# VHH binders against Protein DOG1-like 4 (DOGL4): the designs that were tried, part 80

Target 1, 232 residues: Protein DOG1-like 4 (DOGL4), of Arabidopsis thaliana (Mouse-ear cress) (q84jc2)
Amino acid sequence: MSKMRNLVEEKFLEFYESWVIQLELYLHQLLIAHNNNTMSETELRHLISKLTTHHKAYYTAKWAAIREDVLAFFGSVWLNPLENACSWLTGWKPSMVFRMVDRLRKSRVVLVEAQVKKLEELRVKTKFDEQKIEREMERYQVAMADRKMVELARLGCHVGGESVMVVEAAVRGLSMGLEKMVKAADCVRLKTLKGILDILTPPQCVEFLAAAATFQVQLRRWGNRRHYVTHS
Key: E = the ipSAE of ESMFold2; O = the ipSAE of OpenDDE; V2 = 0.75 times the mean of E and O plus 0.25 times the DockQ between their complexes.

## First folded at step 9 (VHH)

Design k34 (from e7 with S57V; framework vhh_8fcz_2; at its last look DockQ between E and O 0.67; V2 from the best seeds 0.00; counts 0 for: pae E 3.2 > 2, grease 25.4 > 24.2)
Fold by ESMFold2, look of step 11:
Structure k34 (fold): chain B 232 residues (1-232), chain A 122 residues (1-122)
Amino acid sequence: as target 1 above (232 residues)
Amino acid sequence: QVQLVESGGGLVQPGGSLRLSCAASGFTFSSYAMNWVRQPPGKGLEWVSGISGSGGVTTYADSVEGRFTIIRDNDKKMVYLQMTSLKTEDTAVYYCAKWDEYLGSTYEFDYEGQGTQVTVSS
């Protein structure tokens, strides 16, 4: 039983609560900007930059926490950490954000044909990066299951401390590999966010960021939240 | 019924100071972030500052950062805006605001008072 997984999780939850509270305050600013058209383009760009920085801060804190113990961000079952890795690595699929863009196009935002083309190119790139990560997850899962089964078979034949050291090395290898893949997935998420904000005009970015912040704040209010940003 | 009553406005010269007050009732005050918004003459609403329910997190518009301080007293159900180094551009009606938690698609916010007039003029 690992006490460290609980401590890392608890510490990150404290950060996340503060982070969402700050996001809520930014949401209030976005809502006023959205409804009243009182901000200059320069002021809108500064607000958008603040939101971008806030999202980067989330990943900075997450990456520090996963360096300490990445397994704390998955299920609690040591014997089956790879089954936990089958869900999208501790977050939304990066391409899911395009559902929000599509929804805004139906109800609030008119996009010029050049923007639509760039968004479709970004969607394709994001899906490609997702598929690359999925292939790496599958390859890693197979490699680790194979080594895990060999080591468990040898543990059935040993009574010494050598078997414990080999199991610990395998767990450390799993943790390092998972950390790398989680960071890769987060990189795709952040690149996709930045790409969308680069394609949209400042008023359109405010619409998008307000919708995204509303969704995240509502998830907290509904109690549909996990220890990190992983939701169904 | 949510009630927000603003006070403390007045006429002040550039460089001067004022403290605005907002008395809140009709809801669990400490559970909600509180905001100051303002409406300059002939313009729409402009967000000024926000403070978390506990008071531990504050945020300011770029135009007022370093000059204004938002404070809350959860025991008295009060929120304040301490304004210093006032500029003519700060002239507006100031409103205290609480956001509704409506699930609709309107992105609605809520404020109930008449506001308090701040006039910065030579």
Scores: ipSAE 0.374, ipTM 0.756, lowest interface PAE 3.2, mean pLDDT 77
Fold by OpenDDE, second read of step 10:
Structure k34 (fold): chain B 232 residues (1-232), chain A 122 residues (1-122)
Amino acid sequence: as target 1 above (232 residues)
Amino acid sequence: QVQLVESGGGLVQPGGSLRLSCAASGFTFSSYAMNWVRQPPGKGLEWVSGISGSGGVTTYADSVEGRFTIIRDNDKKMVYLQMTSLKTEDTAVYYCAKWDEYLGSTYEFDYEGQGTQVTVSS
């Protein structure tokens, strides 16, 4: 079923396609840097900064878009079904990135005990924050089924103008709550990323970012192949 | 089999220009972003520039931005690197490279070409 796209969806789709393409190019830089280990610390930090700036740009665009239509992000027409299936509150699950960190520990990367401890603390905090957001999200979702809405649902689609107003008001209320939750989730994502990058050395950061970007790019490719979706 | 063949290198004076070419075969060219990388004498491989599959997005290392231009011709399966205002520090063997998605877990690039030597010297 071809979903009719609204203006927000169309604009963000264009943005996201470009953004992902750029991400892949950054990924290539990260991979070269990681494989050859020839960059100075200053150069590595600059590369890390480029990536962080790129991610910040995404959230800037996202937050502008969700102010207009947060519901667009719960359909996420710019994502394939596999990407959507892996999404938590319109983005990546914050706790997921620790799996990538765990991989670092198994690779050539040696984390010192102090780093391991800090990462574990961050993991616990992240998980707690996720759960808090999920509980709040549930509150908004359940609240949608108030007495009036349930009654309207029972009466079916043959409702007059007043009923439409009630539904619209309910949807607006939900949307406002969803926007708050999405922003909160994004904050957790950003804090988690920052936390990880603050704990890791520049070379470790590059490896981590490379792993993260690889996963994102590959997930998109796998999903597109599976569902016969071509993205330029 | 993936093949990448670089050409266009040479000896040039500082401030000069060169245009590198890369002929690609053995894969769906337009589906892959392409890169130029270089290996200076006694140094490791460094990334220089990248271009998206469609050619709509380009990126450059800070050291070459404003001086180098990457372009591609998907019909001809060619990637180019226009180099201007060349500096002595640009001296290196230049390679055309693509990311192998199947080797993504190992973070490997495909740059099995012989490369082309660029020497910037007075």
Scores: ipSAE 0.528, ipTM 0.820, lowest interface PAE 1.0, mean pLDDT 89
Fold by ESMFold2-Fast, scan of step 9:
Structure k34 (fold): chain B 232 residues (1-232), chain A 122 residues (1-122)
Amino acid sequence: as target 1 above (232 residues)
Amino acid sequence: QVQLVESGGGLVQPGGSLRLSCAASGFTFSSYAMNWVRQPPGKGLEWVSGISGSGGVTTYADSVEGRFTIIRDNDKKMVYLQMTSLKTEDTAVYYCAKWDEYLGSTYEFDYEGQGTQVTVSS
């Protein structure tokens, strides 16, 4: 039994279950704050800070875990099948959050033209960064195919010490490449979140974070109840 | 029919303590996170504290952190708010609430209590 891989999966499962429950409680706080026009800017900024700290805690835990076993994040045991089906490079697709930003334009809070322009510039930059990661992943997959052919040829010749070394080297190379790619994707996610929050006012940040958290919490609930999932 | 009935409020001096209770019925209590929210005079609803369905995770508004404790008893279908070191700023009508995911609105809670008044004064 792989004790390290089992330990990584067990630790992250335990972490993630607590993390998502905490996110739901923060969502409840955001929903109440969204309907309260008497909150000060300082109070709203403290709440926004709690959410950004919560998301940073996720990436701190994730990056520690992928250093030990990045493959655990491709088809994660702590995610249901619907959550896994919606993943892009082990997490949310950065450009998708602009759909939640679009929802702000339909709300009672009007975005000023300067904000709309900055959000559009950020959307374009995010899509560019996203496409760059996708091209790097494609290059990785091509290189991995070539590497596998070389390793397969070697494995056909010897059984024992040499075969073990070849398998270990191949797995290490695969893991290192994927770790770098996942971290690059996570950096795009964090830059996109920070960019949006820097452009929005505190009440708009609360509404955006509430929309994002609602999506995450509902996706998990819909997936856990997949026999009863509806598009209502 | 979902019902939430709050009790335990009253008049208390600054620095005092109160324990609020909420009796829940009409839903699978242990499957829902429960919240305490409050409405101070002349202000909107303010979120105070939340507790997961199992009771394993709790969170608090910055203004009450370290002073309030949220507890639940799933067998009795009760949620409680233990309040200590009360301040005049804690004066409000307190409601227990659950998020109703079935109402078709992402911004709605089930506030089905009349609330319980907490007054912190000299």
Scores: ipSAE 0.496, ipTM 0.813, lowest interface PAE 2.4, mean pLDDT 84
ESMFold2 (binder alone), look of step 11: mean pLDDT 80; pTM 0.811
OpenDDE, look of step 11: ipSAE 0.024; ipTM 0.522

Design k35 (from e7 with S57T; framework vhh_8fcz_2)
Fold by ESMFold2-Fast, scan of step 9:
Structure k35 (fold): chain B 232 residues (1-232), chain A 122 residues (1-122)
Amino acid sequence: as target 1 above (232 residues)
Amino acid sequence: QVQLVESGGGLVQPGGSLRLSCAASGFTFSSYAMNWVRQPPGKGLEWVSGISGSGGTTTYADSVEGRFTIIRDNDKKMVYLQMTSLKTEDTAVYYCAKWDEYLGSTYEFDYEGQGTQVTVSS
């Protein structure tokens, strides 16, 4: 019955598992590159481009999937409970990546004053964009409690073609609203990532991407272990 | 205790072929991605190829794409690198490597053993 809706989840689960496996292989490349001072700027930029393309592929697949079933991304079956608990609007919180940038301040590859200034400007802008989306989401949630939604919920208890069509239109409207907000959040994520990479030198980009991928892979491994070995 | 033992290196002519082997022990082999990395004379460590735990996903450095093939046999706990159309630039010590996220830094990579020397020369 609901098989067609579950197909979106099955398809994205297959995609995501493959995507994370490839991310880990790219992480291994980044870790080796980070410890190699003989790589040219061209070689480093090519590796950075592979990671950027990989992240872009994720958002291309995600946006296709949310057009069909955005609700699948709230409490995603392809994420373990720890990964889901750490999600902000179906993904990583944009301001969180600046904690990985702070790691670079202690690295062997020193940030110059001009980079520190640009990163702080980007951090402030990212936080502003993040808060704007949080306000939109809050308004959306409040609108769910309005008179029209209460009336539509009541009508959903009745049998009839007209009532069914009205409820279906309302659910479609809600899903479209969530899709727009999720895409807005993803645009902030991509803009923040691009901004950081544009400010950093190629060796610093490699270190930053390695830190980010390490965190993502470790979080998944920690959550998977706890899910099957130690239950709360 | 993790152990990785590389073998199969040698002297070959340009355009020749070699098959490198890595025998793994001390960990759940099928749960870890495996990598081949190399160190050419006078250069740092260079990543060559990687394979997922299941063997379903492989990736290659651009310099070896189409010439090298990484394979694994989980029953035998082996990973292999099949090298064809070898070039003088492929001359290096080759290491089998597993990422160790539990021992120390987020930037550490676990490669154990002495590696296997590949020399491409007439």
Scores: ipSAE 0.524, ipTM 0.827, lowest interface PAE 2.3, mean pLDDT 84
Fold by OpenDDE, second read of step 10:
Parts: C-alpha cells; structure tokens; sequence
Structure k35 (fold): chain B 232 residues (1-232), chain A 122 residues (1-122)
C-alpha cells in the first residue's frame, strides 16, 4: 500500500536512506577493527567517535523534523513493517541494546565484575526511564478522547467547519505532547548508549557498535525481503 | 563464490599517483557497499575508503581524505581507488573488501584477494 507522503516524510526518507548507507560503511570499518584486533586504542577511539557523531547527526535531523511534523514519525514511511514493529516511540527500545551487551558477555569479550555491575545498574535505570515515558505517553493518548472529541466522533460524517477546528486543535495538542515524549525517549536512547560506551573498553565498544549496527542493517534487509519494500 | 581481484599497484615516488582496480564477481555487486583496506608492513589492517552500492555515498579515512577517491562501475562490477599525493606512509598491500551478507552471525568480511602492493619511496 502506497502512502501519500508529506514534505517532512519525503525529506526525512531521503536523509534516512543516506544515513543508513553511511552506517553500513561504518559497520564495515567496525568489523575490520574487530576482526583484526591490531588497531591502537587511539584508532579505536577515533572510530567510536565517528559512530557516535553519526548517531548524533541522526537525532539532530530527527528533532528538526519532529518540530514540523511529529506524526510523520509514527507512520515512519522510511521504515519497513518489520522495522516499525520493532520500534518504540519512533526508535529503538533503549532496553533492547542490553541484549547486545549480553552477547558480548558470551563471546570472547570478558567483562570484569565492575563492568557487569555498572551495566546492570544502567539496565535498571533505563527500564525505569522507559516506564515513566510510557505512562506519560498514555496520558496524552487518553486525553485525546475528551468530551468534545467524543461528541464529535458520535456525530460522525456531519462535521462542520467549527468541528474541524476543534479536531485540529485536539490534534495539535496531542502532537505537542508526542513531541515531548519522542524527545524524552531519544534522550533515554542517547544516555543509554553513552552509558554503555563509558563502561566498555574501546575494543568492547567496537564490538558492541558492530553488533548494534549489524542488527539494524539486517533488520532492514529482512524486512525488505519479507515485505518487498523498495527504498529509493 | 565471492571473488575479488585487485590490481594497479606499483612503485611510485612521494607525491605521485596510482589508480587501483578491483574486479568483483560472485555476488550482486550493486547491492553491496565496497571498501578498500590496506596493510602496511608490520602493521594491522587499516580501513581506507568505502562506497555505497549505488556509488552515491563515499567515505574516507582521515589519513587519506582529500587525496584518495573511491569510485565504482556497477555495470563492469569494478571498484577503483584513485590515489594522489602519495606518501611513504601509504606503502601497503591494498585489498578490496566486502562484508558478509550475514554479518549478524560472524562479523566476517571478505578481503581474500591477493591484494596489490603499493610502495611509495624516493
């Protein structure tokens, strides 16, 4: 089903396609670094910095776009259905990345006890932050069904000009709330990523980032194959 | 089977130029980003440059940015690396590289070509 795209959707789609392509290139760098294990700490840190900068660029673009139309991100036409199904408040679920960290623990990567403890603390914190955001999100969603809106819904197709104004006002109110929630969620994502990277050594960071990027890229590929989605 | 064959290396003086070529086969070439990597003497593998499947996006290591240019021809299944202003530190065996389609499992990439030797010396 082809969806009509607004200007925000089109613009962000173009951005995202380019961004993902660049991510794939970075992924290859990460894999090279990971597999050879001969890079200096300085070189590894530089690579990590490039990746973090790349992610920051995404959120910069996203936040600019959501100011114009946050609802575009709840459709996310630039994502396939599988990617959308895995999305939480227009992005990856922060607590999900700990699954990737868990994989590190099972691999050749040895985490010291201090790291494990810090990671667990971060996991708990992340979970609480997610729950707070979800509760607030629910508040905005429920508020959409106020007395006026319910009445308008009852009237059905006989909505006049004044009714349209009321609906638009309600949607604007919801959009403002959604924007706050999306930003809050993104903050949790960024804090979670930073937290993980602060706990891990540079080699561990590279492995983690490689795993994360791989998952993102593969999720997109799997979704595209399954749903025959073509992205320009 | 994925095959990558590098060529175009040689001996060049500092400040000189070389153009490397990589012939690819055994996979849907245009669907994958391609990369150049290099291994200096006594050092580990270093990433040099990458190009998206369509060729619309390129990226470079800081050490070569502004001096090297990566391009691809999807019809010919070729990747090129134009190197200019070569330095002694650019001396290395250069490889064309592609990551595995199933990266999630092994984090493996393919650079099994023989590579091409680039030597920059006065």
Amino acid sequence: as target 1 above (232 residues)
Amino acid sequence: QVQLVESGGGLVQPGGSLRLSCAASGFTFSSYAMNWVRQPPGKGLEWVSGISGSGGTTTYADSVEGRFTIIRDNDKKMVYLQMTSLKTEDTAVYYCAKWDEYLGSTYEFDYEGQGTQVTVSS
Scores: ipSAE 0.020, ipTM 0.359, lowest interface PAE 6.6, mean pLDDT 86

Design k36 (from e7 with S57R; framework vhh_8fcz_2)
Fold by ESMFold2-Fast, scan of step 9:
Structure k36 (fold): chain B 232 residues (1-232), chain A 122 residues (1-122)
Amino acid sequence: as target 1 above (232 residues)
Amino acid sequence: QVQLVESGGGLVQPGGSLRLSCAASGFTFSSYAMNWVRQPPGKGLEWVSGISGSGGRTTYADSVEGRFTIIRDNDKKMVYLQMTSLKTEDTAVYYCAKWDEYLGSTYEFDYEGQGTQVTVSS
């Protein structure tokens, strides 16, 4: 049985495909900029600004979409199975980006002690914020398994009449709770990204953004290539 | 084997025009974004322009915006760079480039061509 996509899923799929294509073009610019030691600070800041604006556009579109259907993000049809397997609350796990920051320690662009200290403080704060969201998600999942919700789920197995309306109302209530948690997770993501970019120099920002975009684009390519081979 | 072969470079006066071509083979051309990058004498690589696999999206370096146009023909497996209003600062070896892997330690293009020399001088 094939599942049909709703309008929110179709519109966001179109948006996301276009957004990732543009991300890859920006990644190419970042990779060239990273290997060019003669670029001015002004040129590097302009490139960083393009990437920052691109990421803000993603969250603007995502938040509009989750207002309509947050559940579309908990089984996203625009992501391949590998991308979905690596997802944490509908996106990248905020603390994961600090692994990309670790690459900067081995690059020609050396982090100074003051930057290392600020990045470590940000890492700790990010982990703390993640744990708060995970506790909220646990409370939500426990509430979903309570007697009232189990009863409503059983009722949802019987299509027709007033039971459909009751189940729809329950699903809307659950969706509002998930929307709050997804928005909280996205706020941690944006705060973490902004914090890192505020600490780093323009050449370091370019290398960091290149590492982040590389992971996103390559993960998508690996997952998509799996569909064209005879082995899973 | 992946092959990228550039052509169309030459000597041109400031304000002139050139069209660069890149012939691609050995991969599913329409599945990959293609780029033009250049290396001026004594400088590092500069990104010039990029085009998505379908050709539906293009982007340009600020220094060439409005003067250069990137085009692709997926049936012929060709990428083109139309250059107008050429300046002496556009003098460089121009390369056609693609990435297949992004997790390399050097952040280098997986495949780049031999290049084509563009010289803008009076």
Scores: ipSAE 0.199, ipTM 0.665, lowest interface PAE 5.6, mean pLDDT 83

Design k37 (from e7 with S57H; framework vhh_8fcz_2; at its last look DockQ between E and O 0.85; V2 from the best seeds 0.00; counts 0 for: pae E 2.6 > 2, unsure alone 64.99 < 65)
Fold by OpenDDE, second read of step 10:
Structure k37 (fold): chain B 232 residues (1-232), chain A 122 residues (1-122)
Amino acid sequence: as target 1 above (232 residues)
Amino acid sequence: QVQLVESGGGLVQPGGSLRLSCAASGFTFSSYAMNWVRQPPGKGLEWVSGISGSGGHTTYADSVEGRFTIIRDNDKKMVYLQMTSLKTEDTAVYYCAKWDEYLGSTYEFDYEGQGTQVTVSS
């Protein structure tokens, strides 16, 4: 099933490939920092800042792209099937990162009671926000199948020029809603990430970011090997 | 078996320059990002610089940004670190390293080389 790529897809694919490559380089720095504990708190904070800036750059690019064609992100040709399968509203599931935090807690990371409490509060909030977005998303998806659209679908090959205009209008309406939902989801992602980083100490942040980046990079590698897809 | 052999270290005065080299073998060189790391006397390992498989992307530690340049030659399977404006705090054993994707969960790097000593002193 070869899909013709549009300009938005091509541009974002190029961006994303570059972005992921850079992420891997940052990952290496994170891993060394984590394993050796040689960096000062100031240096760790700066490293964390570099990573957060890198992530912000992704969303800046994404939001520019979705203004042009949000539907491109629901195909996400720059991702392999495994990555796509793990995606929620065109990105990572916000609540998923708490699983990473939990894993860290079972390893070398010692969280104090206050941190644990705050993380749980954040988890609850994140889940609530996810559900809210999902309900709204469902509204837009269901609305697509109004009486007129269903009738047009039934007519099938008998659809004339005027009918095509109606369909296009409906798709535009859906796209507007989707853009809103994607932005909302991204906001939850960013808030969740910020929340976690605010709760954790700098060394813990580095470990968390290393884990997250590792997961992202490995997921891509696993998916590429499985489907014989080569990405930069 | 992965082999990384570093060279080019030496004694240099502050403000001087050195060029380190790393010869790589035992893996598909162009498929892996490469790194330079260093271990100062009495300190742990610290990351210095990284370069993507194609060489199109580079990154540097804050302490060396603007002074060091990492480059690679995929045909020769070489990684280089051009060091300029060297400081006393740059004194360390320098290692060439790559991330092992199979050891990702353990956060380990391949840097089994002997390293090359860089000493910056008046």
Scores: ipSAE 0.737, ipTM 0.893, lowest interface PAE 0.6, mean pLDDT 90
Fold by ESMFold2-Fast, scan of step 9:
Structure k37 (fold): chain B 232 residues (1-232), chain A 122 residues (1-122)
Amino acid sequence: as target 1 above (232 residues)
Amino acid sequence: QVQLVESGGGLVQPGGSLRLSCAASGFTFSSYAMNWVRQPPGKGLEWVSGISGSGGHTTYADSVEGRFTIIRDNDKKMVYLQMTSLKTEDTAVYYCAKWDEYLGSTYEFDYEGQGTQVTVSS
């Protein structure tokens, strides 16, 4: 697994660059659709489906990659420093998308009271799920800093014997623990996204997805410009 | 100052072909994805097709998939829409457009052209 680390990073970098370019093209389609009052429900649902499928493709590729090298996703080489600074457990913070939802309250496509209530219930649940994962990550980080792990690392410096096998087993266990936590975080992301889309009407879904994609694309562009200026 | 100038429209019978052109100026052309959008009579703007800055990625509306092809020439600062098997539903004013990240928060596109009229009629 670890000996394939560079290859995993290279493959996912190529995938992610392509994925973000395609996201921007879908964003353009969403923005035009948002300003068109003559689109049918069927046409809007097909567009929403394109975005949903695109996001599913991301998680399919991500979960395959983390199975091989989860550590590649902590401080990812395919993300600029600004994108990395905004990451929560290798991706967007689930509760943050409710800021995009708040934009809909100021939109021409007004939310009805029943939708506002369901979105607030979803927000509370999402925040609860986030806090549960944060507590698990804290316990993981404390265990990593445990004096027993430091002692194990020291023993691993000795050549031969059972010490090498024990260190290798510990490293595998740590990677499996991180993979489980990242997948748990991604499940909260997907549940939150699906929950929002299930509550919103098709025009509201288009506006929400446009807001989310705009943020993601703009953040990447701003971070890339800073990187170029810094290194040029 | 961004300028986009569309051309190539006209009157065509169903099943016919047309090639639309868009000449761009006032920005770093290869750094922006370009789009074709259209406005049929009595309808709002419909997104038709998009192409990435490098030309490596293209995307099409379901209604034109397999019939239209978007291409670009970065050296000439041109984007094209090759239209085949035209249908009466393709009748519209066609615009080329780019998304401006500075206007993105308002969900606006840059299209300063007058468009080019495509009429498909028997």
Scores: ipSAE 0.649, ipTM 0.870, lowest interface PAE 1.6, mean pLDDT 85
Fold by ESMFold2, look of step 11:
Structure k37 (fold): chain B 232 residues (1-232), chain A 122 residues (1-122)
Amino acid sequence: as target 1 above (232 residues)
Amino acid sequence: QVQLVESGGGLVQPGGSLRLSCAASGFTFSSYAMNWVRQPPGKGLEWVSGISGSGGHTTYADSVEGRFTIIRDNDKKMVYLQMTSLKTEDTAVYYCAKWDEYLGSTYEFDYEGQGTQVTVSS
């Protein structure tokens, strides 16, 4: 049985479908660049810039949509169930992106000792920032539970119009807190991405971005095949 | 069996135009993004442009943007590269290609054609 999507969900579904198709086209360019010695440093930096701009465009659209309905990003209609199951606060987990970096260490492209040290420092900082957000989210959830207990007690009493206003205020407060937490997580994601790209050389950046895009595209394709129904 | 057959290459002077064609068979054409890649003399492959399965999205290498247009016709299972304002740097063998998603995440394109030679010289 189908349920109607709200306006925010419909708009973002259209955006996300287009965005991921474009990511796949950039992935093809990244793969050829990774396997060949035909691009200058300037050309590689421009390709890297296209990818970072593409990711920034995603967050620009997401942050606009979150202002309208942050809950749409928890169990999103534009993601398959596998993609949703892999989400940490509405997106990829910042510390897990270092799996792509670890593949560079096993690649033909050698990371020098200074790069390895800087990447390890960034990994630790990223994990620390994640834990900070998780602690803040926990404190927020406790505060919301306390409000919920008061609201439930009032709903059990005959307090008509006041009960509706209390519930509406609690929902609004929850949404504002969740928006703050999601944006904080997104800032960690962007800082982590920029940090990695600043440490790596342009060819290494291309390899990293190719690995990340490949994972995202394959996760979507594999998850869609498990849930795809052919209608004829 | 996947087949990609390129054609339309030739000798042209700088500033000239050519239209390359690629006939595809052996797979569900509209399900795959298609790409043009080229191999200049004595160099490795370089990516030229790509087009989504529906044709709704295109992207181009910096060196060709504004001069080349990628087009597809899903009914005829064709992809084209309209080239204008050709430069000597565009001299290469041109291939059409698709990404083989069913072989895993291997960084490999599936291209099996002979390619078509484009030569831009005075």
Scores: ipSAE 0.458, ipTM 0.806, lowest interface PAE 2.6, mean pLDDT 81
ESMFold2 (binder alone), look of step 11: mean pLDDT 80; pTM 0.810
OpenDDE, look of step 11: ipSAE 0.519; ipTM 0.811

